Miniprotein binders against q6w4x9r395to579. Designs and how they scored, part 1

All scores and structures are predictions.

Target 1, 185 residues: q6w4x9r395to579
Amino acid sequence: GHCSLEGGSFVTTFDARPYRFHGTCTYILLQSPQLPEDGALMAVYDKSGVSHSETSLVAVVYLSRQDKIVISQDEVVTNNGEAKWLPYKTRNITVFRQTSTHLQMATSFGLELVVQLRPIFQAYVTVGPQFRGQTRGLCGNFNGDTTDDFTTSMGIAEGTASLFVDSWRAGNCPAALERETDPCS
Unless a header shows other numbers, all headers, positions and changes below count from the first letter of the chain.
F, E and O stand for the ipSAE by ESMFold2-Fast, ESMFold2 and OpenDDE, each averaged over both directions (binder to target, target to binder). V2 = 0.75 x the mean of E and O + 0.25 x the DockQ between their complexes.
[cut] marks letters that were taken out.

## First folded at step 17 (miniprotein)

Design U2
Fold by ESMFold2, look of step 17:
Structure U2 (fold): chain B 185 residues (1-185), chain A 81 residues (1-81)
Amino acid sequence: as target 1 above (185 residues)
Amino acid sequence: GPALLRLILKAFKLERKAERLEELAKKLGDPELAERAEELKERAQELFWRALERGDPELLEELEELLEELKELLEELRKLE
């Protein structure tokens, strides 16, 4: 399964359902019992560009009881501190520079993350077949059915991306001057 | 950089600094300073979660206070080296 977070705040789920949102928050991208030690992949979005309502992906965070990895455009921070040099390795995780513009996080538990650092910060999540039907978050539930990919953290299928995305906030993000919405296409 | 990301990174970096100071205090055989470092590390971990969960403007002041406490701890440890 493939999930992507691309420029303009576009997301495509593991079941290939596309959507767009604008928000300033940390969101749960992927949770699954297949991730060891209560692992979760999270996405950080913040205001971007000149537009007052526009937001973009600024970091991807992997967290478990044993691992804390923050990948952003200009720096990577891990349990070893600021990572001046790659690769970074643990028993189960390797983060390395794939190309001059791309980083890769490879794992032994079926999660792969590729991050494009430039010209625009983007992320691509790949999970093995063992994750089928066992995922939650912005990347959807990976059950082969796009009609329920907008399933909230409470298990309710929503018809709008904004309600779905807001339900996957990692916390109660502070009030903004205005809530970001999907613009009309 | 982006305000939310800056808070998250600052908290995590301070956690890593506190960890290094805890290791140094243990190496130097000073359990009181090691305990102070552990307390500061736990506070940084709490601030990291708060940054992830809500991105609170008050976090910046708390992070600056934590940084100053870590600087004081480092100065004390350097007197023992």
Scores: ipSAE 0.648, ipTM 0.849, lowest interface PAE 1.1, mean pLDDT 84
Fold by OpenDDE base, look of step 18:
Structure U2 (fold): chain B 185 residues (1-185), chain A 81 residues (1-81)
Amino acid sequence: as target 1 above (185 residues)
Amino acid sequence: GPALLRLILKAFKLERKAERLEELAKKLGDPELAERAEELKERAQELFWRALERGDPELLEELEELLEELKELLEELRKLE
């Protein structure tokens, strides 16, 4: 399954359903029992301008009982070592520079993350087949059915992206604004 | 970067600082200072989560206070070296 966060406000789920939102919260991208130590992948969005439509991804965060990794445009911070130089390695996670503009987080448990740092901060999440039907979050449920991708954290299928996205936010931040996807995206 | 991202990163870095100070305290054989460092680390962890949840107006002030306490702890540890 491939999930993408592109263009500052565009998301494509594991089931290849595209949608757009404008939010300034931290959201759960991926939660699954297949992630060890209660792991979760999160996305941090913030305002990039003055209008409500000017929002962008500013960081990707992986959290578990054992690991904490924050990937931002200018720096990577981890809890188990020096983050000033790459590659960073733990028992089952490796973060390294893939290209001059791309970082990669590789894992032993079937999660891969590629982050484009420039010119636009974007993220690409890949999960193995063992994750089928066992994922939750903004990346959807990876069951081959796009019609139920907007399943909330409470297990309710929503018809709009805004309510779906809001259900996966961390904390009590402002509600997300839904916009139609760019037909050219 | 955005203000909230800076807060997230600041909290995380303070947590790492506290962890290093805890290890140093243990090496120096001072369990009291090690315990203080652990407490500061836990506070940093809490502030990190608050930052992820978009925090509140007091978050920056609390981070600054935590930094000052960590600096004081470092000074005390240096006296033991």
Scores: ipSAE 0.620, ipTM 0.834, lowest interface PAE 0.8, mean pLDDT 92

## First folded at step 19 (miniprotein)

Design B4
Fold by ESMFold2, fold request of step 22:
Structure B4 (fold): chain B 185 residues (1-185), chain A 81 residues (1-81)
Amino acid sequence: as target 1 above (185 residues)
Amino acid sequence: GPALLRLILKAFKLERKAERLEELAKKLGDPELAERAEELKERAQELFRRALERGDPELLEELEELLEELKELLEELRKLE
């Protein structure tokens, strides 16, 4: 399964359900029992300086009881500190420079993350088939059916992206519905 | 308030700095300074969690205070080398 965070505000779920949202917050992209040590992948969005007053992806964070990895456009910080020189390795995770503009996080547990650092920050999440039906978060539930990809943190399938996205906030940031939004261009 | 990513990165960097100072304190055989470093590390971990969850305006001041305490700890450790 493939989930993408592109163009600063667009998401395509593991079941290929596209949507767009704006909000200044950290969101849960992916949780699954297949991730060791209560692992979760999170996305940080903030106001961007692009043509419209919109928010854009600014970082991806992987957290577990054993690992803390923050990847942003200008910096990577890991359990070893600021990663001036990659690769970063643990028993289960390797973060390395795939190309001059792309980083890759490869894991032994079926998660792969590719981050485009430039010209704009984008992220591509790939999970193996063992994750089918076992995911939750902004990347959807990976059950082969796009109609319930908007399943909230309370397990309720919503028909709209806004309620779904707001349920996956990592904390008490203002809801996307409550942020000032201009009509999309 | 401060940009969310700035707070997240600052908290995590301070956590890593505290961890390195704790390791140095243990290597130099000073358990009091090692305990102080561990306490500062735990504060950085909490500030990291708060930055992920809400990005409140108090975080920047708390992070700057933590940085100053880590600088003091480093100075104490340099006296033992």
Scores: ipSAE 0.676, ipTM 0.852, lowest interface PAE 1.0, mean pLDDT 84
Fold by ESMFold2, fold request of step 22:
Order: structure tokens, then sequence, then C-alpha cells
Structure B4 (fold): chain B 185 residues (1-185), chain A 81 residues (1-81)
């Protein structure tokens, strides 16, 4: 399964459902029992343009009880320090520079992340078949059905991307009167 | 960088710095300074969690305070080398 975060604000789920959203927050991109140590992949979005509602992907974060990995356009920080020390390797995870513009996080548990750093920060998430039907988050549920890919953190299928995306915030983002999670607004 | 990402990165970098100072204090055989480093590391971990889950306005002040405490700890460790 493939999930992509492209063009700053576009997402394509593991079931190939495309959507777009804007919001300033950290979101759960992928959770699954297949990820060891309560692992989760998260996406950080922040303001990116002259429009007051425009936001873009600025970082991808992998967290588990054992690992902290933050990947952004200009910096990579891991348990062993800053980006100058790539490759970063644990028993289960290797983060390395795939090309001059791309980083790769390869794992032994079926998750692969490729990050394009330039010209635009983009992320490509690949999971093995063992993840089928066992994913949650912005990348969808990977069950072969695009009609329920907008399943919220409470397990409810929504008809709009905005309600779905808002439910996957990693926490309570800074209070604001308006949230920019609806690409149609 | 973006404001939310800046807080996340600052907190994580301070956690890494605190961990290195803890290791140094243990190598130099000073348990009091090692305990102080561990306490600062735990504080950095909490600030990282707060930045990731919510970027509240008090985080900037708390991160700067932590940075200054880490600088003081480093100066104390230099006296033992």
Amino acid sequence: as target 1 above (185 residues)
Amino acid sequence: GPALLRLILKAFKLERKAERLEELAKKLGDPELAERAEELKERAQELFRRALERGDPELLEELEELLEELKELLEELRKLE
C-alpha cells in the first residue's frame, strides 16, 4: 500500500482516495498494530503562503516508545543527534540519504518512508500487505474501499475530508477561532 | 522554519543535549550533576510532547529557561575535566 503527501496540501490514501486540506497542526498519518512499540507516523503542517488559510506539509515525525525521528526540509533530528550523522540505524530502522534530494526511512516491520526534501517537501509512505485493514490516520484504513477511507479517530466514516482530518489531530492545536482543515473553504 | 516545527525541533535538540550532558556527568563520576542532567532531560521530553501535541505560548519561555540551565550544567562539568 502507498500513501502520498504531495504539493504541500494533497493526500492520496492507501486505497487511492485523494483529498486536500489546510490546517496548522500535527496530525496522525499512520497508526497500526503492525508498528512496534506503539509506533506512529505523524505529519506536521503549517502556514505556507500569502493566503491566511494556506498550509503545507513541513515535517514528518516517527515516534514509538524507542524511537524519535523528525524529518524536515532543512533538518533531520534522531535519537543520535542532528542530520550530519546520517545514516541513522537501529535494530529495526535505518534512515539514510537516498539521493541528494530524497531521504529514506527503511524498517524491518514493513513500513517505508521516502521524503522528497526539494524542490517541495513531499512524503511517500509504503506499507506491506500485512497492514491491509489495519491502518488508521490520514492515510486511511487500507481495506480496498474508498468510501470509508474518511474514518475518524472515533471509528465513524465521514463524507468530508475536513471532519476526517480534524479527528486525526495529534492533540489540541493552539486555539484559534477558525481552523483551516477544509480544502473547499 | 515554521513556528510549530521550530518548537518541536528546539525541544528535541535540548533533550539530546541533556542526554549527552548526563553521559558526561556519569563519566566524570559526579552523581549530583548526573541527577541534574537527567531531570533536565525529562523536562525536555515533556516539552517535546507539549510541542508535538499542542504548541502553547508558554513553551518558548520554558524552552529558553531549559537552554540556560543546560548551559550552566555544561559550565559546571567543564570545571571537572
Scores: ipSAE 0.678, ipTM 0.850, lowest interface PAE 1.0, mean pLDDT 84
Fold by OpenDDE base, look of step 21:
Structure B4 (fold): chain B 185 residues (1-185), chain A 81 residues (1-81)
Amino acid sequence: as target 1 above (185 residues)
Amino acid sequence: GPALLRLILKAFKLERKAERLEELAKKLGDPELAERAEELKERAQELFRRALERGDPELLEELEELLEELKELLEELRKLE
């Protein structure tokens, strides 16, 4: 399964459903029992301009009982080692520079994360087949059915991206704004 | 805006600082200072969580206070070296 966060406000789920939202919160991208130690992948969005429609991904965060990793455009911070230099290795997670503009987080438990740092901060999440039907969050449920990707944190299928996204907020943030995905944007 | 990310990173860095100070305290054989460092680390962890949730306007001030306490702890540890 491949989930992408692109263009600042575009998301494509594991089931390949594209949608767009404008939010300024931290959201759960991926939760799954397949992630060890109650692991979760989160996305931090913030304003990139003056208008409400000018929002962008600013960081990706992986949290578990054992690991904490924050990947932002300018720096990587972790609680398990020195974040000043790459590659960073701990337990079953490795963070390293893939290219001049890309970082990668590799894991032994079937999660891969590629982060494009420039010119636009973007993230690409890949999960193994063992995650099928067992994922939750903005990346969807990875069950091959795009029609139920907008399942909220409470297990309710929503028809709009806005309500779906809002259900995955990490805290009390402004409501997300929904906009149709424009492939030409 | 970017300010919230800065708060997240700051909180996390303070947690890391506390961890290092705890290790230093243990190395120097001072369990009291080690415990103090642990408490500060836990506070940093909580502030990090709050930063992620973006729902606390007083977060910056608390982070600054935590930083000062960590600095004080470091100074005390340096006296033991």
Scores: ipSAE 0.650, ipTM 0.853, lowest interface PAE 0.7, mean pLDDT 92
Fold by OpenDDE base, fold request of step 22:
Structure B4 (fold): chain B 185 residues (1-185), chain A 81 residues (1-81)
Amino acid sequence: as target 1 above (185 residues)
Amino acid sequence: GPALLRLILKAFKLERKAERLEELAKKLGDPELAERAEELKERAQELFRRALERGDPELLEELEELLEELKELLEELRKLE
């Protein structure tokens, strides 16, 4: 399954359903029992301009009982020692520079993350087949059915992206604005 | 925009600083200062969570206060070296 966060406000789920939203919150991208230590992948969105429609991804965060990793455009911060340089390695996670503009987080448990740093901060999430039907969050449920990807944190299928996205926000923040997906994005 | 990310990162870095101070205190054999460092670390962890959740206007002030307390702790530890 491949999930992408592109163009500042575009998301494509594991089931390849595209949608667009404008929000300035932290959202859960991926939760799954396949992630060890109650792990979760999160996305931080913030304003990129003056209008409410000018929002963008500014960081990706991986949180578990054992690991805390924040990947932003300028730096990577972790809880396991001083990450003065890459690669950063733990027991089952490695963060390293893939290219001059791309970072990668590789794991032993079937999660891969590629982050494009420039010119636009974008993220690409890949999960193994063992995650099928066992994912939740903005990346969807990875069950091969695009029609139920907008399942909320409460297990309700929504017809609009805004309500779906809002259900996955980490805390109290402004409601997301729904916009149509650009097929060319 | 970048301001909120800075808060997240600041909280995280303060947590790391507290962790280092805790280790230093243990190395120097001062359990009281080690406990103090641990408490500050826990506060930093909470502030990090609040930063992620957004919508907390007093967060910056609390982060600044935490920083000052960590600085004070560091100074006390330096006296033991």
Scores: ipSAE 0.593, ipTM 0.833, lowest interface PAE 0.9, mean pLDDT 92
Fold by OpenDDE base, fold request of step 22:
Structure B4 (fold): chain B 185 residues (1-185), chain A 81 residues (1-81)
Amino acid sequence: as target 1 above (185 residues)
Amino acid sequence: GPALLRLILKAFKLERKAERLEELAKKLGDPELAERAEELKERAQELFRRALERGDPELLEELEELLEELKELLEELRKLE
């Protein structure tokens, strides 16, 4: 399954459903029993302009009982040491520079993350087949059905992206603004 | 804009600092200072969580306070070196 966060406000789920939102919160991208130590992948969004529609991904965060990794445009910070110099490797996670503009977080448990640093901070999440039907978050449920991708944290299928996205907020922050996504763009 | 990210990173870095100080205290054989470092680390962890959750205007002030306490701890540890 491939999930993408692009253009600052566009998301494509594991089931290839595209949608758009504007929010300034931290959101759960991926939760799954397949992630060790209660792991979760999160996305941090913030305001990038003056209008409410000018929002952007500013960081990707992986959190578990054993690992804490923050990937931002300018730096990578981990709980297991100073990550000023890449590659950074601990246990079953490796973070390294893939290209001049891309970082990659590779894992031994079927999660891969590629982050484009410039010119736009974007993220690409890949999970193995073992994650099928066992994922939750903004990346969807990876069950091959696009119609139920907007399943909330409470297991309710929503008809709008806004309510879906809001259900995956990590904390108290403003409600997301929904925008329709042109699948051709 | 990037202000919230800075808070997140600041909290995380303070946590790392506390962890390093804890290790240093252990190395120097001072369990009391190690315990202090651990407490500060836990505070940093909480502040990090709050940073992720947003909606906390007091966060910056608390981070600054934590930094000062960590600096004091470092000074005490340096006296043992």
Scores: ipSAE 0.575, ipTM 0.829, lowest interface PAE 0.9, mean pLDDT 92
Fold by ESMFold2, look of step 19:
Structure B4 (fold): chain B 185 residues (1-185), chain A 81 residues (1-81)
Amino acid sequence: as target 1 above (185 residues)
Amino acid sequence: GPALLRLILKAFKLERKAERLEELAKKLGDPELAERAEELKERAQELFRRALERGDPELLEELEELLEELKELLEELRKLE
């Protein structure tokens, strides 16, 4: 299964359902029992600078009880510190430079992440067939049925992408302009 | 950079700094400084989770305070080298 997070805040689920959203938040991209140690992929979106209302992907985060990996356009930070010299390697995860513009996170548990760093920060998630029917988050449930890919964190299928995406926020996101604070003018 | 990502990266980098200082304190045989480093590491871990879950604007001030405490700890450890 393939899930993509592409420029313009476009997402395509494991079941090939496309959608687009804008929001400043961290979102749960993928959770599954197939990920060891309560592993999860998360996606961080923030203002793109193109307009006040538009956001873009700025980082992908992998967390488990044993691993913290933050991949962004300008840097990668892992349990072993900043990865200025790739590859980063654990017993079951390797992060390495695939090409001059792409990084890859390969795992022994059937998850693969490819990140395009430039010209636009994009992410491509691939999971093995053992994940079928066992995923949740922004990448959908991977059950072969696009009609329920907008299933919320409470298990309710929604008709709009925005309600679905909001349910997968990892936390409270401030309203635009009214709750934002800027420590520097 | 983006405010949310900046908070997330800062918290994680401070956690890594605290871990390195804890290892240094143990190498130098100072258990009080090692305990302080561990406490600062746990605070960084909490701030990282808050950054992921909330994007809280108060986090930047808390992260700067943590950075200053880590700098003070490093200065104390350097006196023992």
Scores: ipSAE 0.713, ipTM 0.863, lowest interface PAE 0.9, mean pLDDT 84
Fold by OpenDDE base, fold request of step 22:
Structure B4 (fold): chain B 185 residues (1-185), chain A 81 residues (1-81)
Amino acid sequence: as target 1 above (185 residues)
Amino acid sequence: GPALLRLILKAFKLERKAERLEELAKKLGDPELAERAEELKERAQELFRRALERGDPELLEELEELLEELKELLEELRKLE
């Protein structure tokens, strides 16, 4: 399964369902029993401009009981070793520079993350076949059915992206907007 | 970078700092300072969580306070070196 976060506010789920939203929260991108130690991948969005529609991905965060990794445009911070020195390696996670503008997080448990740092901060999540039907979050449920990708954290299928996205926010934030708002409004 | 991201990163870096100070305290054989460092680390962890969740106007102030406490701890540890 391939999930992408592109263009600042565009998401394509594992099941290849595209949608967009404008939010300024931290969201659960991927959660699965296949991730060890209650691991989760999160996406941090914030304002990139003046208007409400000017939002963008600013960081990707991997959290588990044993690992904490924050990948942002300018730096990578981890709970193990020196964050400024790549490659970063743990027992089952490796973060390294793929290209001059791309970082990669490779894992032994079937999760791969590629982050484009410049010119636009974008993320690409790949999960192995063992994750089929066992994923939740903004990347969807990876079951081959696009119609139920907007399943909320409570297990309810929503018809709109905004409600779906809001259900996966980490805390109290402004409601997500599904479409670009009129800058004059 | 964005303000909230800076808070997230700051909290995380403070956690790492506390961890390093804890290790230093252990190396120097001072369990009291090690315990103090551990407590500060736990505070940093909580602040990191709050930063991720957002909607906490007191977060910056608490991070600044934590930083000052970590600096004080470092000064005390340096006296043992």
Scores: ipSAE 0.582, ipTM 0.830, lowest interface PAE 0.8, mean pLDDT 92

Design B4
Fold by ESMFold2, look of step 21:
Structure B4 (fold): chain B 185 residues (1-185), chain A 81 residues (1-81)
Amino acid sequence: as target 1 above (185 residues)
Amino acid sequence: GPALLRLILKAFKLERKAERLEELAKKLGDPELAERAEELKERAQELFRRALERGDPELLEELEELLEELKELLEELRKLE
């Protein structure tokens, strides 16, 4: 399965459901029992551009009981401190420069993350088939059905992206703006 | 207020600095300074979680206080080298 976070705050879920949102918060992108040590992938969004409602992805964070990795446009920080020179490697995780504009985090547990640093910070999440039906978060539930991809943290399928996205905030952030949340859905 | 990412990164970097000072204190055989470094590390970990969960720019003052405490700890450790 493939999930993407692209410019303009566009997201495409593991089941290929597209949506857009605007918010300044940390969101849970992916949780799954397939991730070791209560692992979670999180996305950090902040204001961008000249519009008050315009937001963009500024970082991706991987957290577990054993790992803490923050990837942003200008730096990577890990359990070993600031990682100025790649690759960074643990038993289960390798972060390396894939190209002049892309970084990759490869893992032994079926998660792969590719981050485009330039021209726009974007992220591409790939999970193996063992994750089918076992994911939660902004990337959806990976069950082959787009009609319930907007399943909230309470387990309720919503018809709008804004309610779905708000439920996956990692903390107490303002609700998503009503400007143009998912106008095509 | 400061960007959410700046607070997250600052907290994490201070946590790593505290861990390095704890390792130095243990190497120098000073368990009291090692315990102080561990306490500062735990505070940085809490501030990191608060930055992720709250997105609150008021955390900057707490992070600056933590940085000053780490600088004081480093000065004490350098007197023992």
Scores: ipSAE 0.668, ipTM 0.849, lowest interface PAE 1.0, mean pLDDT 84

